# VH-VL binders against Riboflavin kinase: the designs that were tried, part 15

Target 1, 134 residues: Riboflavin kinase, of Devosia riboflavina (a0a087m355)
Amino acid sequence: MGIRLSGCVIHGDKRGRKLGFPTANLSIAPGVELPPDGVYSCIVWLPGQTTHHGATASVGNNPTFDDVKERRVEIYIHDFDGTLYGHELNICLLTRLRDMRRFSGLDDLTGQTERDVAQSRAMLAHHALTGLLP
Below, E stands for the ipSAE of ESMFold2; O stands for the ipSAE of ESMFold2 at other seeds; V2 stands for 0.75 times the mean of E and O plus 0.25 times the DockQ between their complexes.

## First folded at step 8 (VH-VL; framework fv_roledumab)

Design C5 (at its last look DockQ between E and O 0.15; V2 from the best seeds 0.00; counts 0 for: pae O 10.4 > 2, placed apart)
Fold by ESMFold2, look of step 8:
Structure C5 (fold): chain C 134 residues (1-134), chain A 122 residues (1-122), chain B 107 residues (1-107)
Amino acid sequence: as target 1 above (134 residues)
Amino acid sequence: QVQLVESGGGVVQPGRSLRLSCTASGFTFSDYGMHWVRQAPAKGLEWVAVISWDGSDKYYADSVKGRFTFSRDNSQDTLYLQLNSLRPEDTAVYYCARTGIGWYSDYSFDYWGQGTMVTVSS
Amino acid sequence: AIRMTQSPSSFSASTGDRVTITCRASQDISKYVAWYQQKSGKAPKFLIYYASTLQSGVPSRFSGSGSGTDFTLTINSLQSEDFATYYCQQYDSYPLTFGQGTRVEIT
C-alpha cells in the first residue's frame, strides 16, 4: 500500500511545538531507500500498540557534521499529545501531498501546516485503513 | 521588512580579538537559526558558523573552530560573534544571514546583512 | 566537506542572451541547492532554493534545475540588471559550502 519505515524519536527543532503542531523527529537508518522529499499523509503505530493514528510527515535530508548523511522524517501525529523521545515508531507513508517550500513567516507556516493536516486527514478517511498492523 | 545590521568590525593586529554583533528587526528573531558567512576581498563566500533559534546548538567551520564563539541574546534580538586569536586569513567582510523557518530545516540564506569589515594585518 | 565546482568562472553576454551556469557537487545532495546573485560592494541576494524553486520577487526569467550532483541556473533573457556574480550553495551537509562564483559580464 505505502512505504513502511521505522525509526527512533530523537531531539529536533522545537518550533512546531510553539505553533501547536509538535512533531516527532525520526532517525532513519542510512541504508533505507526513502520516497522523494516532500510532505506525506501517513499512519503511525505508537510503541506497544497495534492500532494506528493518522499523521502528517515530512521527508528530507538533513545536514550533519560527522560526514554521515542521515535522512530524517518529522511526524505530526493527529490527535496525540505526549512525548516519545527514545522510543521507536513504525509508520507507513501513503500519499505525497506536496514538495518542500519556504515560508514568509509564522502565519504562512501555520496556514500551510493546517492545510497539510487537513489534506492528510481527508486522504486517510478515503483509504479506510482500519485494522492495519505494524 | 526584514533587516540585519552588523557592527564591530575594524583593523587589528594578528593574535588580537574583536566582537561582532548583528541586530535583527522586522521578524520574530527567536524563531530563526542564524549564520555567519564571510567573504575575503575579491574572493568567494565561506560559511563560518551556525546557531540554533534558542542558542542551544552551535557549529563552526574547521578554519575557525576553537577561536570563534557564536552566541545570541533573544531578548535584544542580537547575535554576537567573538573572534579570538585573529589571523591574516580571517580578513573578510562578515555577514549575518537568516535561514528558513518550518518543520523542514532549510539552511539556505534568504536575508543577509550589509556586512562588517574585519582586517587583520601586522 | 562537499565541494561545489561551479562553471564557467566568467561569462560574457549581451542583453537578451540565454545564460547557463552549472554547479557540480562532489556527492549526491538531492535537491538541496540554493543560488545567489551578488553585485559589487553589496550583500548576496537570494534567488532559488531546493534547486528549482524561485524565491518570491525574483523575475521569472530566472530558473533552476537539477538533482543529485548536477545543477543549473538559467537566465532566459538577460537584462542589464543581471550582470553580477552568481553563487551556488549546498545545504545538504555541514559545512555549508559555496561554488567559486560565476561572473556574468557585459560583451
Scores: ipSAE 0.051, ipTM 0.689, lowest interface PAE 7.0, mean pLDDT 84
Fold by ESMFold2 at other seeds, look of step 8:
Structure C5 (fold): chain C 134 residues (1-134), chain A 122 residues (1-122), chain B 107 residues (1-107)
Amino acid sequence: as target 1 above (134 residues)
Amino acid sequence: QVQLVESGGGVVQPGRSLRLSCTASGFTFSDYGMHWVRQAPAKGLEWVAVISWDGSDKYYADSVKGRFTFSRDNSQDTLYLQLNSLRPEDTAVYYCARTGIGWYSDYSFDYWGQGTMVTVSS
Amino acid sequence: AIRMTQSPSSFSASTGDRVTITCRASQDISKYVAWYQQKSGKAPKFLIYYASTLQSGVPSRFSGSGSGTDFTLTINSLQSEDFATYYCQQYDSYPLTFGQGTRVEIT
């Protein structure tokens, strides 16, 4: 079931909060292989919890402006309104929803992000994930 | 091309007010958060304020909070910065700047206007 | 506020030189650093974001690196149009802050 990753939250939730999609950036150990660039449906376990939240993750570059030579994992946790800076998260990347792409502006980015989140929620609603452990 | 044109600068006495404008073209203005950044003569850059794409969320540097008011008119692709209770230390070139878009570039400044000079002197 | 300390304040160089400018943040800001070039009398020009990603149209002789608190801008084989002042900027948190600038001058 999916690709398991863990990492410490480094800044990111400040940026997305004003756009309605607060995100967490994960610091992932250099020796960990990342899956192909893209947007993924995923689940995340908050610190100390065995129940999970649905999430939407971005693995890769910012395709709106230019190629980025470094890959990062950025996660929007569904229905979560809080801060996790400095906390360790466990995640499971489930389904690759799309490739990274460039955006023509904020409306395009916001609209795509809304579609990504909606698709991620739909994928998660159809899976029997209750009771899955980190 | 993306273009930002500031106007409304001038020479004013301390305690007076001034209204700066920034007219945007070459992009969908209502999709973007916008900023003001200033630069005192022969000095570095100082961030002043941000306004969200729809104008509903604003944040100001402590040095100008309570004195400056940022607004936008998306029907005219124009930003406004109302400068009240001006002080000599507000003397600077004022730039409007567009935020980057995307998960890794938001709140960096990808396009800048050429600036308008505000001089506050007695 | 996050302080961005830039060094050196001024650097004398010749065409063809390799120039390295450093920027230190007062706290961990991951890679949320941008770099700008400003020529006298002009607005700043966007060069680099996310510490190392070149903006479209920026020559490949420019590169950025760093994570956490220490960041560098490198200009490999300096050209005559590269003599300017360079600024780093953090965009991890408000208030957004800049380094004090590094002036790259002709020897």
Scores: ipSAE 0.006, ipTM 0.553, lowest interface PAE 10.4, mean pLDDT 81
ESMFold2 (binder alone), look of step 8: mean pLDDT 92; pTM 0.936

Design C6 (from B5 with heavy chain S107D, light chain T53E; at its last look DockQ between E and O 0.73; V2 from the best seeds 0.00; counts 0 for: pae O 5.3 > 2)
Fold by ESMFold2 at other seeds, look of step 8:
Structure C6 (fold): chain C 134 residues (1-134), chain A 121 residues (1-121), chain B 107 residues (1-107)
Amino acid sequence: as target 1 above (134 residues)
Amino acid sequence: QVQLVESGGGVVQPGRSLRLSCTASGFTFSDYGMHWVRQAPAKGLEWVAVISWDGSDKYYADSVKGRFTFSRDNSQDTLYLQLNSLRPEDTAVYYCARTGIWYSDYDFDYWGQGTMVTVSS
Amino acid sequence: AIRMTQSPSSFSASTGDRVTITCRASQDISKYVAWYQQKSGKAPKFLIYYASELQSGVPSRFSGSGSGTDFTLTINSLQSEDFATYYCQQYDSYPLTFGQGTRVEIT
């Protein structure tokens, strides 16, 4: 069921908060094989919790300014306003919603993000996810 | 319409400095990461530097690290590239270029017409 | 840094020809490849992103394909305005790098 990943929340470019979709950026170990790039419906277990939250995640290229190349997994946790910097998260990627695409501007990006989140919520409402553990 | 206009090029001796600028119009400048790309006479394209949308992150090609400084002024929709300790191999047309709105789209959708920098004695 | 190698470096062609330019990356870059056209004395023009997506306003005779390490730009029926130099570029990781260019000249 789904693709299980874990990682430490690190600082990203902080763009998600400007767009109204604050994201957690996960640092994934370099040897871990990631699923195909794209946007996914997802569930997340917060630190110390066995109940999950719905989420929307993206997997894509991550041109970092650091010495080590890292693939990026960005997660918008639905209905969550807390800070997770420095914490480890466990996630499960469920359904791939779409491929990566280019955006013509900020309105295009935010409109697509809204549609992605709506799709993710709908898909998660149809899954039998009650009681699923990290 | 999206427009990028470079200026500040010229002929200088080795070891001297220049400051290039790029003025942007026709889009919300502060939403985009920006780049410099150069092309030596009759040569291919070489990426030089990137600056994030808010100017907080910058990265440089190894060939210019420690000599070039990239900055932006979002209130004036302007990029700056300070070229210090210039060498003959820095001779090129310098283009500013816009990338996609999200920094994972680092293709260059709009380019300026370029400004020529010649480093010779 | 990721090396992008284009083939061929140059060749001659006639209008109406199908032209194929290849680009090989030194490591897996997924589909993070763009293609540019540059005419003499001009700035590069953006053609294709994400290996196969055509930029708005680019003629449909241009197409791109590939993933991983091997990528192709195709011009189905070469027109007189298509004689130019073409560059591939990877944007999977920094430093961003270009192929050395392929010059398409009129026979």
Scores: ipSAE 0.235, ipTM 0.768, lowest interface PAE 5.3, mean pLDDT 85
Fold by ESMFold2, look of step 8:
Structure C6 (fold): chain C 134 residues (1-134), chain A 121 residues (1-121), chain B 107 residues (1-107)
Amino acid sequence: as target 1 above (134 residues)
Amino acid sequence: QVQLVESGGGVVQPGRSLRLSCTASGFTFSDYGMHWVRQAPAKGLEWVAVISWDGSDKYYADSVKGRFTFSRDNSQDTLYLQLNSLRPEDTAVYYCARTGIWYSDYDFDYWGQGTMVTVSS
Amino acid sequence: AIRMTQSPSSFSASTGDRVTITCRASQDISKYVAWYQQKSGKAPKFLIYYASELQSGVPSRFSGSGSGTDFTLTINSLQSEDFATYYCQQYDSYPLTFGQGTRVEIT
């Protein structure tokens, strides 16, 4: 049901920390098939851990000057306040919550992020109750 | 109301320098990435450079890399483009343009009126 | 760099006509295309983003479509103020690139 991805954490959007949603940017190997752009509920496994964390992820364009085109995968791990830079993460993208959109300002972006996280938590709770989580 | 106003264009000889400015109003300037786009007389549009909202990241088109320097002063709501070692092919109207606030939005929703740079012997 | 190829280079039309302008990208750019209108001596005006989304205040006679490599701007009933040059722009990757433009002219 879910789409599994792995990659190494590089620095995410610096404004995420200011907004209270620090993100990890995931470096995805070339040639990996990515899902349609949008915002997803997801599950994350940290190195050496057998249990998962809930998360909210976005998949979108990522302009680059490298000879390899890649898309951006940004992850906010719910209820987690540790450092992940340089670590490998395994994730499973579950429910697509919405398409990408344009924001009229930082308050608009913050409000949407709060709604996305709330919806992600709700979808993850539903998956746990129905036995759909991996 | 969003407004962008460019200034500093003029006529200069090859090899000389100019400094372009763009003054912003009607929005929270420090929240937005900004771009320069140019248009040679009777020609199409060419992207020139981008600067991130806090000025920490800058990228340049190959045609200007090493010669142009983009900066911003968020306390004055002003962008600067330093044009060094100017060549005749740099002759164009230079526009500043605002991008969307989200890191995936690199379209140009507001443009200034442009300032003309002519590089001529 | 991603090449954006517009066709036609120019298009002669009358008011009330349906005008279609195409833009082809040299590689898959998903829906990261914007369209601009430019009148002589003026800055470009933002019309459409994300291939099909109209900017606020743009008349409903304008529409955009496409995904991947092939994109279209349509003006369903051309008005006298619509005679201008139109540009597509990709924003999937740096360097950001524009099509060469399409002039929409009065017959």
Scores: ipSAE 0.290, ipTM 0.786, lowest interface PAE 4.8, mean pLDDT 86
ESMFold2 (binder alone), look of step 8: mean pLDDT 89; pTM 0.895

## First folded at step 9 (VH-VL; framework fv_roledumab)

Design D1 (from B5 with heavy chain W102Y Y103W; at its last look DockQ between E and O 0.56; V2 from the best seeds 0.00; counts 0 for: pae O 6.3 > 2, grease 19.2 > 18.9)
Fold by ESMFold2 at other seeds, look of step 9:
Structure D1 (fold): chain C 134 residues (1-134), chain A 121 residues (1-121), chain B 107 residues (1-107)
Amino acid sequence: as target 1 above (134 residues)
Amino acid sequence: QVQLVESGGGVVQPGRSLRLSCTASGFTFSDYGMHWVRQAPAKGLEWVAVISWDGSDKYYADSVKGRFTFSRDNSQDTLYLQLNSLRPEDTAVYYCARTGIYWSDYSFDYWGQGTMVTVSS
Amino acid sequence: AIRMTQSPSSFSASTGDRVTITCRASQDISKYVAWYQQKSGKAPKFLIYYASTLQSGVPSRFSGSGSGTDFTLTINSLQSEDFATYYCQQYDSYPLTFGQGTRVEIT
């Protein structure tokens, strides 16, 4: 069942908040094997919680100046609008929804994000995920 | 039509300063991260610097770090590159270039025609 | 920094030839490679991103492939407008780096 990951929430691209899809950017430890780059349906456990939230995740390259190779995982947690910077999250990537793509502008990105979230919610509604633990 | 137009190049002595500009049109400038890339005469391309869409984050190549300063004015759709303490090896055509809008796509879809900087006695 | 090494440095070809340019990265960069064409006195032109995806308006005789460390740009049936210098570029991490270029010239 899915790919289990954990990571610390770091600062990332802040435009998600102004586009209506605030995201958490996760720093994933070096050497962790990730599934192919793309967009995934996902579940997330918040700090100190054993119940999960639905989420939509993007997996991609790491364009930062670090000594250690990292991958970037960007998570939009469904129905959640709190702040998690500096906290550790546990997630499970489930169904791959699409490849990464280039966008022609913010309207294109926003429209695709809306479709991704809708697909993620639909996929999660079909899974029996009750009782899963971090 | 997306256009990028560099200006401010010229011939200067080593140790002097120069200020480059890049004016953008045909797209929503404040949505895009922007880069400078240079090309020495008869040589390849070298990435110089990046600035985020809102100007809050900047990164520089080691060869220019501490000497060059990148900034943007989103109200005027203009980029600036301040070139300080210029050296002969900074001699190049300087291009501004537009990157993808999403964090995973830092390829350059549009380039200016470049402005020539010559550092010589 | 990730070093991108192109081969060959130059290539003499005739119209109609198939041209293959190789780019090697000093470490695994997944598919985060772009290719550019540059004609003398002109700015580079965007051809390919994500190793194999053609930019809109690029002729289908251009193709890209590869993943990890080894990448290839192929021009099928070279045309007169294709004589130029070609560069690969990685965008997996900063600093962004280019190959040294491959000059495709007329025999």
Scores: ipSAE 0.256, ipTM 0.779, lowest interface PAE 4.9, mean pLDDT 86
Fold by ESMFold2, look of step 9:
Structure D1 (fold): chain C 134 residues (1-134), chain A 121 residues (1-121), chain B 107 residues (1-107)
Amino acid sequence: as target 1 above (134 residues)
Amino acid sequence: QVQLVESGGGVVQPGRSLRLSCTASGFTFSDYGMHWVRQAPAKGLEWVAVISWDGSDKYYADSVKGRFTFSRDNSQDTLYLQLNSLRPEDTAVYYCARTGIYWSDYSFDYWGQGTMVTVSS
Amino acid sequence: AIRMTQSPSSFSASTGDRVTITCRASQDISKYVAWYQQKSGKAPKFLIYYASTLQSGVPSRFSGSGSGTDFTLTINSLQSEDFATYYCQQYDSYPLTFGQGTRVEIT
């Protein structure tokens, strides 16, 4: 009932704080099979913790200059405001909320991100009530 | 109304330099990554370089790396490309182009009209 | 670098014809393909992104399809303003690369 991934937190493009949604960017090993690109509701386990946090993740391309093909996973951890650079995170991607899309500007991206997070929180609350979280 | 206007092209001898400019209007320039794409006469399109929205990251095509540098001035909504050690193979129309606002959106939704650079003896 | 190979290099057609242009990537690029139209002496015009999504204002006679390595641009009923050169572009990886172009010419 979910796709489990792990990865090390790396630097991203730093736009998340500008949007009010600070994100962690995960480096995922090149051989790992990823689900279709898009935005997902997910849960995450922080280093040293056995309980999870709700999260919203984007899975997509990550153009790099060094000929290494990587996929990027950018995660907004709900109700978490720390930085985990250099740490490993374990996540479980649950429900695909939407395809990747193009945005007409920063306000459009921010508004969509707010909707994505709201949908993710609602889905996770439903799963918690029904006992369907992993 | 998104507009991109390039300038600074001209005719120069091999080994000389030019500085290209691209002035943006009709959108919040400081929110967008920007690119240069060139087209040799009667040829296809070649990506040249990218600069991140805040200027902190830059990448160059191998054909220009070490010779071209670019910067942006977000207070003047202007992008600059310094073309050094020019070669005849750099002869092209140079376009500035805008990509999407998000990290996965590297297609070019708006282009300038281009500025011509001719490198000849 | 990812090579993008367009076919055909040119296509002679009349108004009303269905035109099909293919683009093949040298490796799997998922759906990270855009298409552009360019008329002589003009800047390219953005048509399609994510392989199949039409940019706002692009006529519905244009469509795109494909995933992985094989992509297609279709013009279902060619109009007089559609005679131009068409380029595919991958944006899966740097360097961003274009196909060599397909010139759609009047018969």
Scores: ipSAE 0.370, ipTM 0.812, lowest interface PAE 3.5, mean pLDDT 86
ESMFold2 (binder alone), look of step 9: mean pLDDT 91; pTM 0.930
ESMFold2, fold request of step 12: ipSAE 0.074, 0.197, 0.187; ipTM 0.719, 0.763, 0.764
ESMFold2 (binder alone), fold request of step 12: mean pLDDT 91, 91, 91; pTM 0.921, 0.922, 0.920
ESMFold2 at other seeds, fold request of step 12: ipSAE 0.154, 0.227, 0.234; ipTM 0.756, 0.766, 0.776
ESMFold2, look of step 13: ipSAE 0.337; ipTM 0.798
ESMFold2 (binder alone), look of step 13: mean pLDDT 91; pTM 0.927
ESMFold2 at other seeds, look of step 13: ipSAE 0.087; ipTM 0.731

Design D2 (from B5 with heavy chain S104N D105P; at its last look DockQ between E and O 0.08; V2 from the best seeds 0.00; counts 0 for: pae E 15.7 > 2, grease 19.2 > 18.9, SAP .528 > .496, placed apart)
Fold by ESMFold2, look of step 9:
Structure D2 (fold): chain C 134 residues (1-134), chain A 121 residues (1-121), chain B 107 residues (1-107)
Amino acid sequence: as target 1 above (134 residues)
Amino acid sequence: QVQLVESGGGVVQPGRSLRLSCTASGFTFSDYGMHWVRQAPAKGLEWVAVISWDGSDKYYADSVKGRFTFSRDNSQDTLYLQLNSLRPEDTAVYYCARTGIWYNPYSFDYWGQGTMVTVSS
Amino acid sequence: AIRMTQSPSSFSASTGDRVTITCRASQDISKYVAWYQQKSGKAPKFLIYYASTLQSGVPSRFSGSGSGTDFTLTINSLQSEDFATYYCQQYDSYPLTFGQGTRVEIT
């Protein structure tokens, strides 16, 4: 139903705040096979919490300048404004929303991120209504 | 948090070689493309080279192409810049710099303190 | 390579002044310009990217504008800590290139 991953936050959520979408970059446990590249709706559990947060994740290489290509898992947690650096997160990837793509600049990235988050919220609402969230 | 520390600078004669190192900490080094940028004394900045996150792609400024070689060792979180056939015009402070991974992949969000290379007769 | 030309080479100012530094690219680079501040003896500090977006932690008295070939960095109400050299940088294409710098000096 969902693909479960665990990881520790490596990069600060403050880096994304200028774009309105603070993100967490995750280290993925050794030996875990990554799911297909793409942008996903997902849910996340924070340490010490019994409830989940909705989130939007990207898996794979971010399109960058042609000679710099990096593979990552990055998570934007919806409606969350806390610090995550160094914390262990458990996530469940639910619905693949789209393929990864290259962006022409920051306005393009911001606009696409807004659309991704909106779609993620819609898919999470659907999963909650159908009782399919883990 | 993020730290880049250059070393290996010094005073050398023209035609000699040096090897610069940059040791990274506070981030997942293997996720980032990296750059060298240099600055001649009391002068402006000059981009020198870029290396991809896995070291497979490299590009150089025309002023150093064929003489400098950029490499990385992701197991030691270290960059290397081999400076061959040094010329007096290569005299500069050499900085390593990180390319952003999410919101700013084309500019330099963190810089090292620099290491000085002086090429003189 | 894309040439970035800054103007002026130096600018004498007092605290409280408005400072404007311009940067002209030799070809259209859209908004792919970053600005850096460098104080004597230190590495450059990142200020602005995409012509006008402030990096986190940069005071709001700094602003950037422009597109195409003409770009501007503005410091509103100059503070004592703002006396430094400022560089523009294009990141439209390799090789990445910087302007020659503008020193902002106390009068």
Scores: ipSAE 0.000, ipTM 0.492, lowest interface PAE 15.7, mean pLDDT 79
Fold by ESMFold2 at other seeds, look of step 9:
Structure D2 (fold): chain C 134 residues (1-134), chain A 121 residues (1-121), chain B 107 residues (1-107)
Amino acid sequence: as target 1 above (134 residues)
Amino acid sequence: QVQLVESGGGVVQPGRSLRLSCTASGFTFSDYGMHWVRQAPAKGLEWVAVISWDGSDKYYADSVKGRFTFSRDNSQDTLYLQLNSLRPEDTAVYYCARTGIWYNPYSFDYWGQGTMVTVSS
Amino acid sequence: AIRMTQSPSSFSASTGDRVTITCRASQDISKYVAWYQQKSGKAPKFLIYYASTLQSGVPSRFSGSGSGTDFTLTINSLQSEDFATYYCQQYDSYPLTFGQGTRVEIT
């Protein structure tokens, strides 16, 4: 039902950690067709695990080399405090919560991130209650 | 388009100081961690230091720890590297480089053209 | 610190040649390797990350491979603009470290 992706965790910068939402940055092959840019509720599986974790993902791009761009997927796994370095994650993007946007400052970014995570948790709780998770 | 421009290099005697600057444009500077990387004449690349997006976290190579200080001014989109107690082995072209938040934040997706520091008596 | 050792230090090549550069890490770094091209008097240019993923706009004649401790950059059918020095860089752990460089020269 959702959009399924896989990718290997690479390190991100410290901005997500400063916001209290440490993220796993996924290396997705450039030729893979991704869903529209935005912020999503999603679920993730670690290798060899059958249980999932709730997560909040952003799908976006950053321009590189003369307007050529590279799309990236950042995942914040809810209530997870283990290491993800070097793991291959399987994810399922479920509900698109919003478009990507620019922020006017740190308070704006922090507030939006908190709302995104809250919305993601709510959507995942709804899916669990209705039995609609993949 | 992303641009990074270094300045402040020059020729100085051992034991003296320099202050390098890097001015950024074409991206939201305050969203990115930034690095300095140097290259001695006819030699390879050496990572020097990193600073977090807000300047609160900094890490230095052992070769410069205690002598170099990295800072940033997000209101002016500018990085600074204070080089103190300079030694002849600090002679190099100094590059500022951006981490890639969106695809590979621990590699260096954009580099400046560098500024030359020569420490010679 | 993780030591990155490139091989060879230099070699001569002609246009159309297949060029292979190796990089060995002093410990397992998974696939956390980037490759850069540097032409004389210029800043390094980003080519490859995560051992094998080409940066957008990099010609398809470039490829990367490897995992663990052994990594390879390959240029198929070398072009005149590819004569340069190439560096590998690990980003598994601080301090970030580079290989010593491999200079690809005109014969």
Scores: ipSAE 0.006, ipTM 0.519, lowest interface PAE 13.9, mean pLDDT 79
ESMFold2 (binder alone), look of step 9: mean pLDDT 91; pTM 0.920

